# Ledger of designs, part 25: VHH binders against Gliding motility regulatory protein (frzE)

Target 1, 240 residues: Gliding motility regulatory protein (frzE), of Myxococcus xanthus (p18769r270to509)
Amino acid sequence: DISNEVREQLDRVESDLHMLRDDAFRFVRRNDDGINTLHGNLAKMADHVAEARLVPLSTVFDAFPRAVREMSRTQGKEVDLVIENADIGVDRSMLGDVRDALVHLLRNSVDHGVESPDTRQQLGKPLNGRIRIRVRVDGDMLHIEVEDDGRGIDPERLRQAAISKRLINAVQAAALSEREAIELIFRPGFSTRDQVSELSGRGVGMDVVKRKVETLGGSVGVSSRIGRGSTITLRLPQSL
Key: E = the ipSAE of ESMFold2; O = the ipSAE of OpenDDE; V2 = 0.75 times the mean of E and O plus 0.25 times the DockQ between their complexes.

## First folded at step 16 (VHH; framework vhh_7pa5_2)

Design y03 (from w04 with S52T S57T; at its last look DockQ between E and O 0.57; V2 from the best seeds 0.00; counts 0 for: pae E 2.1 > 2)
Fold by ESMFold2, look of step 16:
Structure y03 (fold): chain B 240 residues (1-240), chain A 121 residues (1-121)
Amino acid sequence: as target 1 above (240 residues)
Amino acid sequence: QVQLVESGGGMVQPGGSLRLSCAASGFTFRDYYMSWVRRAPGKGPEWVSEITSEGGTTYYADSVKGRFTISRDNAKNTLYLQMNSLKPEDTALYYCAAEPDMWGYSEWDYWGQGTQVTVSS
């Protein structure tokens, strides 16, 4: 049966083609699974390498309590330093710049922020001033907050300083919000004095600190309330 | 109107002494850190010494430490620099400068006209 023979051959060929197709798809799917697994493992290894390059901030923060004590003694003030989450890491290449920036912030808070014990008593504040360093990680960004409970930053004095330096005129100064006026501390040309103190960082303007932080890919913010204190926030990539 | 007026400069032999004064007016003197800055011939400005707003702490450049003493009298609105063991390298025009005692601001807002100190054999 010649017609039946041809039909049987066609059925056999069709079956073989279906098997080949199924085998080919199975091979592709297994290969895809293996590639996806490898990609996942490589991503995990890359994360491990990046994490291994991080050095805890405590390696530079451990010197800060002594530094603040020395600054405070020199100024006749009583200041407690509280450091939170210093075990969080940052790229080793950034440690020096982070240390320098933070020392400058601490110096400003002790020298110009925290009031003398007598003044604090008159204001109804705890006799010991407080500076708090808090570290947080948000995604790939490290946030370091330096907060003091001192006199705060007076926006009117900053407006007047900016007018005197001819960075803005009186009309422009009056148009600044309180927060915009406080941010003048970061304006290029606002602080031009540069010197080295016994603890490093004294005499360096906040614009220089901001510039260094921005070179690292970060940003600097300020929040302050007269009589309540100031908070400076450094935002930095955890890895460069 | 802010004014800083230095005085007390002059000619002196090496090893000699001079006392500089800086009289301040037109601002709240006690709210300012005060500095002495000098400019030697052919050189840029060089910070010499600084005293805190209430006078409790003093700072000195290494080149003058042990020889110069800064002080202030807030009742008289006057800044002083006692210069002992003077050297020819101390020859310069000496300015007083005022920096507000203020968080996050580091600038000598007010300057005097300067007083000349010349140390020569």
Scores: ipSAE 0.429, ipTM 0.646, lowest interface PAE 2.1, mean pLDDT 86
Fold by OpenDDE, look of step 16:
Formats: C-alpha cells, sequence, structure tokens
Structure y03 (fold): chain B 240 residues (1-240), chain A 121 residues (1-121)
C-alpha cells in the first residue's frame, strides 16, 4: 500500500515536471517571437520616420528661377534655368545646407560661367545661357547636378593660381591631371577670400561647399570643359 | 608689372564724404571682379564692396550699404568708391583688390597699397 502510494506520487511529480517543462518552452518561444516582431516593427517604424522626414526639393527650387533671372539681368545676361526631377525628397535637416550650396553654385554659374550675350554670339553659342539642375536617386544616395553651358573652368589658370599661392610648386602643378587641376577649387587655402566673405555674408568658397556636403555624409565632384561649361555634382544621403 | 594704386583718402568729419579711386595697370582690368577691403587698426580685414567685371552687379557689406557706392570705368582701368555719410567706424586703410573672373575661384590675386581714410571730429 505504501509502495503504491509512493509510486503514484512519483508519477504525479513526473507529470507535473513534464508539464512545467512544456510550459517553459512555450513561454520562451512566444517571447522570442514577440521580440522578433518588435524588432521588425521598430525597423518599419524607423523607415516610416525616415520617409516622413523627406521634403521635396521643389521647396528649395521654387525660388531659383527668379533668383537666376535677377542675377543674370543685373549682369546683362540671360540665363535659362532648367530643373529636372524636383519632386525628389531630401531630408528636412539637410534642406538649408543644400539650398545654400545650390545658391552658391548657381551664383558661380551666372557670374563666372555663362558668358555675356556678345561673347556668346561671337562664340556661336545661344544668346541665352543655360543652367540645368538634375536630381536623381541612386540607391540610398541623392545626386544633384548643377550644369552650366558657360565658359568652363581653365585648369591651367587654376594651376597658375595654386603656384602663385604657394600651395604647390610648378612641378607639382604640371603633374596634375586636368581633373585634379580643376579640383583645386575645393582645396583649402585656394580660396582664402571666404574668410572675409563669411564675415560679409557673401558666398562661401567651393571648399566650404565641399566641407558642408561632406559633413552631411556626402561628396562633391566637378567636371568642366573650356568653352562647354561646368558641372558640379552633389552626392548626399537621401536620409540621415 | 601688376599695380593697383589707391587714392582719394584723407581726413573728414563725421557725415562727410570721400571718393576713393584705384588705378589698375599690368593686367586685363575688365576680366577681374574688383573689391574694396578695409583694415582698421587692430582689426582684421573687412570686405566693403565688390563689383563684377562689367560693372553690372555690385555688392556691399551691411555696414556700408546705402552709404557707399562702388563703380568702375573699364576704359580707364579705374575702380571707384563713393563714400557718403562717413562714420568714425569707417576709419581704416582702404585697399583695392582684384579677383579673376573664374568659375569656382574666389580670391583676390592683386592688392593695392591702400589709402587711409580717417573719420574724426
Amino acid sequence: as target 1 above (240 residues)
Amino acid sequence: QVQLVESGGGMVQPGGSLRLSCAASGFTFRDYYMSWVRRAPGKGPEWVSEITSEGGTTYYADSVKGRFTISRDNAKNTLYLQMNSLKPEDTALYYCAAEPDMWGYSEWDYWGQGTQVTVSS
């Protein structure tokens, strides 16, 4: 009798232990699923937040046609501004910096790129200059190109300027490719006027533009041909 | 040889006027943006005004806006600064500076020796 009672008790204990084990496993599985679901939801939320931060570049571009016309008019120039894909979004936090950078680029194109109508006529160019802003998304990066059909950048003049400024010697200057010579515009110390201009609220040098873009996690490039014009490319993250 | 020679400075009373001139030689004047920069004693250089190569656009520091007028005569290779309503804080050595009209290039390549402007009662 005692033996049977003990056996029965043991069987109950074993059964209870088995149930507890099963419950524990179920609990762990449910929690793991819950955690995974939470992580998934957080990721989705992050994506939604990122999307919500995007503002169309058109918000910035809307003022540019008037600005370009005004800048051109005062110089006796006529410049057409063409904007492509203005509906692409940029992170709201970058809007100000992007705007400033683009304004600087537009000013350079109008002031130093596009020739006078008389010069353009002599060169067989359309009387009206053209600036084109192109926006595209490449993966997670935003590309903004500012292209003018002006006189372009003379790499030799930049080499000479760099030599004059003692940034490089004649041998080093001669060793620069055309591309590298053009990229001198981004070199610190090449445009020292910026220090004075910053105080005056005037345009920042291209080195400052580069720094700002880089601070945003982007990059800046330049392509130019004498007589054909210049293209500046800003690469920026679409979302920060 | 490149030369920028400023003139027209002097001593004036507050509220007075001066006209500065800068005579340029040794370079193609019409291919340069021209600026006036001033340096007060104990202070760094301060940009005052700029004019585009053809004279179509002018820029001014806020401190001189409405009082100073920059102009140029490319036929005479001369830059001008009309300064009206002068204030004691305008006291400085005024330099003429020339910047090549180049895309992406923002530097004065040539400087004058300066002309002294003193505004005092």
Scores: ipSAE 0.641, ipTM 0.804, lowest interface PAE 0.8, mean pLDDT 89
ESMFold2 (binder alone), look of step 16: mean pLDDT 86; pTM 0.858

Design y04 (from w04 with D109E; at its last look DockQ between E and O 0.60; V2 from the best seeds 0.58)
Fold by OpenDDE, fold request of step 17:
Structure y04 (fold): chain B 240 residues (1-240), chain A 121 residues (1-121)
Amino acid sequence: as target 1 above (240 residues)
Amino acid sequence: QVQLVESGGGMVQPGGSLRLSCAASGFTFRDYYMSWVRRAPGKGPEWVSEISSEGGSTYYADSVKGRFTISRDNAKNTLYLQMNSLKPEDTALYYCAAEPDMWGYSEWEYWGQGTQVTVSS
């Protein structure tokens, strides 16, 4: 019966279509899995490359003890530099900027933080000053702290300086918390000399340091107490 | 009243020497970094030299390095600049400037009126 034959043919065609559909789905799934695996491998490769770019911070820190000693001695000061966790890695591309930032901080601590031996004696402090560099990793961020046991930062002097520079008025200055007053050191135009002074390599302000750190995707913080010292914290991505 | 008064400028021939002085009053001189800054005709200010509060550290612009020497006498509240081997390009008005010795602060707070240095054959 022609009708039965046609039905049988239709059934065969339908069956074949179902098989083709199933094969197509399997193909798509396999390819999807392959693509996902490839993406996973690429991500892993990227991570490995990032890790390969890490260089120990000791590469930067190795020169610091001598530099600090030399800077201190020229000023009649003795400053001990203590470095913790120097083996932590940083992206090679950041090394130069990190070095520059740290040198700036160390110089500030030696020049303006640590008191003279005579002053320290009068204050009942150890004759030798101390600067501590502490490194830690917090998640994907690198934290570098530079702490001195010097005279600290006087927020009132900073308020007055800001008023004198016409960066803020007296009312605004008075409204600043102690923390905010100390943070004025990072404010553009506060601690940086004119462009001419920058060309000399002198007069680079903390605002430039902040800008550089921020350009790297990081942040900078400060904590200070009069008579106890100051701590600058650099937060930087461990890998770029 | 805060005052910075420069002196010692004048006219000299190339290769000559001058010694500038800056007398400070009205503030605690010992608590300040001191600098010399010069301004040549038609040019912007140029930093010349700096000395730390206690005089232990000295810094110089490349243009004057090896020729100029900065010093200070805190007992006399006086800043000095010994200028040797002077060149015509050293012709400028020379200012002394005072920067407070504060952590994270790098700005001159006080300026003198300047003393004229002219180097000409």
Scores: ipSAE 0.619, ipTM 0.776, lowest interface PAE 0.7, mean pLDDT 89
Fold by ESMFold2, fold request of step 17:
Structure y04 (fold): chain B 240 residues (1-240), chain A 121 residues (1-121)
Amino acid sequence: as target 1 above (240 residues)
Amino acid sequence: QVQLVESGGGMVQPGGSLRLSCAASGFTFRDYYMSWVRRAPGKGPEWVSEISSEGGSTYYADSVKGRFTISRDNAKNTLYLQMNSLKPEDTALYYCAAEPDMWGYSEWEYWGQGTQVTVSS
């Protein structure tokens, strides 16, 4: 045991140490709060800069009605184009690639999707075919859907083509669902016409479109029903 | 059995004309886009022209625009290429090729054996 004087000094030292500890914790907490606030503000500024770089898709889409009209006239078809939500923006650097991909999709729908007026009459469809482009945003992803009301994509024909090209055997082909068979259009090696540099023309495989979209950080999907039409969906980041 | 048989080739002087034919059998001709593709000696294949399945759209390589005319007769299952103002560089073996009229699938599924076109003298 020790004198009361020494004990009192030890109590003061202990009290000072507790105060120093409390001051140190407050200092660390205040600096952490400031760093967290700075990170939050920097994230908000980055978002605002990205939004300022967006350009409406209408800058590209406005040319599509004339393009579809020209495509359909040379094919002897009647096709109406409907565009929805083209005021939605995308990073300026992606506009050319989006335009090119959509032109290929539109060409496919006019050339191979929408039936001639005589055929549509026989099928009980409206004389004018329809292609619809719909745009929406889901989080940071832009979704562009291109839908036609044409003949659709025949999964059995695609299974047979894949067997003939030796990409799959008959057992594997029979195991594909209809959706999986339709997705063969994206498979490398399935459409080979555009892979020869001296063989040029109008043929563009959907694997080329998919690769371009994936290079931009996106994805491509397809759905189709025979006799009812097809929908191709492009998913792209709205900004890079 | 699927068969594409080209005919109408031959020798012709520069500036002359030839008409090629391609007779198709063994598949539903009207469901296919048809193309002419040529191969000169020592060179790879070169696409020349294409016509839609119903005949409404025609397409040409820049090297032949204005000189060649593609056409088809779906009642006779026959593809044609009218070649005018022929040049020595048009010398090649000319093939017809068939591509299904299908959304998203671009492939020349069937090929003929070719007909020789020689432009010289």
Scores: ipSAE 0.629, ipTM 0.784, lowest interface PAE 1.1, mean pLDDT 87
ESMFold2, look of step 16: ipSAE 0.534; ipTM 0.707
ESMFold2 (binder alone), look of step 16: mean pLDDT 88; pTM 0.882
OpenDDE, look of step 16: ipSAE 0.579; ipTM 0.762
ESMFold2, fold request of step 17: ipSAE 0.607, 0.580; ipTM 0.761, 0.740
ESMFold2 (binder alone), fold request of step 17: mean pLDDT 87, 87, 87; pTM 0.875, 0.876, 0.873
OpenDDE, fold request of step 17: ipSAE 0.614, 0.582; ipTM 0.769, 0.760
ESMFold2, look of step 19: ipSAE 0.597; ipTM 0.768
ESMFold2 (binder alone), look of step 19: mean pLDDT 87; pTM 0.878
OpenDDE, look of step 19: ipSAE 0.550; ipTM 0.751

Design y05 (from x06 with Y59W; at its last look DockQ between E and O 0.68; V2 from the best seeds 0.58)
Fold by OpenDDE, look of step 16:
Structure y05 (fold): chain B 240 residues (1-240), chain A 121 residues (1-121)
Amino acid sequence: as target 1 above (240 residues)
Amino acid sequence: QVQLVESGGGMVQPGGSLRLSCAASGFTFSDYYMSWVRRAPGKGPEWVSEISSEGGSTWYADSVKGRFTISRDNAKNTLYLQMNSLKPEDTALYYCAAEPDMWGYSEWDYWGQGTQVTVSS
């Protein structure tokens, strides 16, 4: 019966269509799972790469105690360097810049922060100055603090300097808070040595330090009190 | 008024010596790092030497290291530069400059008028 044959053919076609449909669904599911797995693997790989780029800050800090001692001795000062959490990692690409920034900060602390032993004695301070480097991780940011127990920063002197340099007028200077006055050290043109000063081994102003840190996606802050010392805080991304 | 007045310059033969002085007034001398900077004819300014506010630390350019000695007398508000073994290349106008001893501050705020040093046979 032709009708039965046609029915049988139709049933076969329907069966084949069902199989094709099922295969198509399986294919789509398999591909989706594959894509998701790939994305997961890529993310993991990215994390591993990021971790692999991290180098302990101790690589930089290991030279600092000697450097600080040498800088201090040449000035007749005794300065103790204390480093906390040196094992924290930083992106390898930032190591050089971080090192330079920290060296600059240490130099400032030794040269302009820590008083002479005689002065410290007169002030009732320990004979030995202290510089402390503290490292901490806050979320995805690395915080490096350089603290000295020296004479601190005088905001009034900075105001006067800024006026003298014609960066601000007397009214503007007077309107600055103590914090803002201290932050003048970061202003372009404030601490920038002319070409001649670049030739001096003391080279780089705090504005350059700020720029370098900012280029790395970070920020720099300062806190200081007269007679108590100064703290510079570098905030840097832990990974680039 | 802030003043830096250099003296002691002159003409000397190669191998000779000079002692420069810089008399400071109008500011707290002991609160400043002091430097010598020189400018030779046709050349840009060259940093020569620097001394810390208390005199405990000294720095020299490589070109003068071992020949020049910087010193200061804070009681007299005077900066000195002892120049030995002078060379023709040392011929320049020598300036004293004052930089405030302040954390994070790195600039000469005050300059003298200069004293001429000529080294010639």
Scores: ipSAE 0.583, ipTM 0.759, lowest interface PAE 0.8, mean pLDDT 88
Fold by ESMFold2, look of step 16:
Structure y05 (fold): chain B 240 residues (1-240), chain A 121 residues (1-121)
Amino acid sequence: as target 1 above (240 residues)
Amino acid sequence: QVQLVESGGGMVQPGGSLRLSCAASGFTFSDYYMSWVRRAPGKGPEWVSEISSEGGSTWYADSVKGRFTISRDNAKNTLYLQMNSLKPEDTALYYCAAEPDMWGYSEWDYWGQGTQVTVSS
């Protein structure tokens, strides 16, 4: 019975195939576990390195009260600066760009935002203007808010400027909401004084600030009400 | 319509003085920072001086500090530049320029046609 011999060999082959299948499954699973563990450990190490590189924003912000006093004296204004949560850290590589962006925001608020003491008295406002810098962390993102209690940003003047520069026509300007009109300050080509290296006049457009923040992986927002003041919000990753 | 008209230029010898005026019309003068910008032969524009919208603050290029004085009279819509101790390198066409006193906007929106200042022996 030769037929019986063949059946026994087939049983042996079938058993061997089951063992090979089981071994292959164990091999794949063991290697997947090891790779996942390595990826997890590397991610933890990267997090620890990133946190160790953080430097408190106070290293930059500590110079701001003196800078605001000087700007205010130059403009004949009285402005108080309040800074909150400057102990929060940011990647060391970002400090210079953050400082530069904030100096421009502070300059704008002193120069064009906060009114003179005489004007503030007539408006029933406290004689000393206020600029407030607030820092908070939300997940991986820093939020830095720069708020003044000045005259605010007039959307109608911005519409008119954009028409004058031929960036939009009158129909397009009329179609802009108040929020859209205020956001014209970020539009490329809206402020051109800061783009000419041979003209050393004062002023930096908000498009330069926005570009710098976006290079760092962040974003810039604006909120304003006439007579009540303006808030600029920088959103930046805490680590690069 | 907007006009900026400079006057007061002329020829002077080194060490002399001139006073430039810029008469403004067609816009609310007190809502604008005002600047003097000059253009020497063969060179691009050079900012000289600036004054705040209410006149309380002034700024000067290093090359003119201590010699030039900017001022304005908002009741007369007029900008001035007193130039003392003039040097040959001050020879240029001098323009007045207006920048709105407006948050987040930095632009000389209006320019005059210029007045010539020539300082030569």
Scores: ipSAE 0.500, ipTM 0.710, lowest interface PAE 1.8, mean pLDDT 86
ESMFold2 (binder alone), look of step 16: mean pLDDT 87; pTM 0.865

Design y06 (from x06 with Y33W; at its last look DockQ between E and O 0.08; V2 from the best seeds 0.00; counts 0 for: pae O 7.3 > 2, placed apart)
Fold by ESMFold2, look of step 16:
Structure y06 (fold): chain B 240 residues (1-240), chain A 121 residues (1-121)
Amino acid sequence: as target 1 above (240 residues)
Amino acid sequence: QVQLVESGGGMVQPGGSLRLSCAASGFTFSDYWMSWVRRAPGKGPEWVSEISSEGGSTYYADSVKGRFTISRDNAKNTLYLQMNSLKPEDTALYYCAAEPDMWGYSEWDYWGQGTQVTVSS
């Protein structure tokens, strides 16, 4: 009976190895479950901290109706401002840059977009011009649209300006679609007045606005139709 | 052929007045916002004042508010700057500049050659 002892010893070793394998697999799965739970809890905490840093856009937007009325009165124009969804928040660190960008957009719409009441009457438009700010959130991105119902942006004037500044030649200008031509307002080198602070008194180019938005991790878009108005869209991360 | 021609500069005692003019030709004057920009000896250019294309709105650098008045006459294609209570610090070459009244484009496309203003006692 010596061969029975060896076989029993081998059976015990085999059984022990199976138990160790099973224990190891259970340990790995339980450890993974615990790590996943910790990752989930940390993600929830990070979300709570990010949300606590958000400040409603109304904190800076509430001054805009008065500002637009003042700009309009000074210009001899009649402009109504409509603001939608300003209770949506943005990271406190971004408020100043967002306010500054929007003031420049509003100034452009009053100065160069909305027509005088006499001109609007001749065009069959409501005598009061309208500027609308709309805010929404899509995922973790904030979308702010600034729309006016003014004269719009003329792509041919932009093509000619770009040719004159030697940013593109006539062949390149002719190849641009209307949408591409309108986007020239954001082209570096297109508006240069604001690049020397002593020369930048009132004037600010759209490339400066775009650069500010891009440093915040966002983007800027434009759409426009002659006679119908223009829309500028800012896309920004809601938090940094 | 675009031209902006300034005139009306000269020498004046502190506290005196001058009226600058800028005659425009070769472009549609009423489609442009107009500015005055000055350059003092040994210094860079400094924006002074600006007026909207229709003349309804005027803007001034803090250093000249209350002393200078910008105006325009679109029928005569002429820009003006009335300069009162002049100080030695106002001594500079004064240029007029034209910026198209166009959404999203901020550039002085046309410049004059300048007119010298000298304020000394």
Scores: ipSAE 0.561, ipTM 0.756, lowest interface PAE 1.5, mean pLDDT 87
Fold by OpenDDE, look of step 16:
Structure y06 (fold): chain B 240 residues (1-240), chain A 121 residues (1-121)
Amino acid sequence: as target 1 above (240 residues)
Amino acid sequence: QVQLVESGGGMVQPGGSLRLSCAASGFTFSDYWMSWVRRAPGKGPEWVSEISSEGGSTYYADSVKGRFTISRDNAKNTLYLQMNSLKPEDTALYYCAAEPDMWGYSEWDYWGQGTQVTVSS
């Protein structure tokens, strides 16, 4: 009976279709699980790679005490360097830039921040200046603070300097808050490229420091008080 | 070593003129903005005038505007200040300074020993 044969064929086709559908669903599920597992493994691998890339900041800091002593000696100053939490890791790829930034900050603190012994004596300050490097981790961010107990930053002086350099006019300068005035140090053109410090062949200004840090996905901050000193804070990602 | 040596100071009567010079050495003079700063007895340093690296821009304190002229010769590494119509209030030790302190501190990074200008009848 042709009708029965057709029905049987239809039933077979329907059964085959069901099996194919089930196989297809199984395949999709298996692949989905595989993809998820792969993603998980990739994420773990990324984390391990990130950890493996971390280098202790002490590698950078080891040279700083000598550098600070040498810089200070040439200027007739005595500056004590205190480093806290030097064992914290930083991404190897950022190590060079971080070093350069910190050297610049240390130089600025020695050159411009810390007063001469005579001045310090007159002010009733300890004869030796102090620079403190403090490292902290906050979540995924690395915080490096460079603090000096020097003369601090005068916002009014910065306003005047900025006006003189034609970075801003008098009206603009007057409108700046104290914080904004202090932040002028980061403006392009404020820092002179050519500070002929024998030690840093490249006139690195604070604007360059800011740019470098920002390129790394970080930020730079400054706090200062006249007569008490200044603190520069570098915020950097712990891992790129 | 960075050196700035000022000269040309002296005693003049009110209404007189002086020309100060500053000889710079030990750094790339042409890369720096240069300033004259003065310190009167018992007073803090006062900015007087500034000139850009190439000399294209000049700036003056209000107290000296129209009377003083700043100029530079980069080939000679020399900064000048022409002071006309001098007043007793202009009496001060005049310093040549190379760039203000980057941090905005009260002290200038590079300055000379100064040259004394005394305006008195």
Scores: ipSAE 0.016, ipTM 0.281, lowest interface PAE 7.3, mean pLDDT 83
ESMFold2 (binder alone), look of step 16: mean pLDDT 85; pTM 0.849

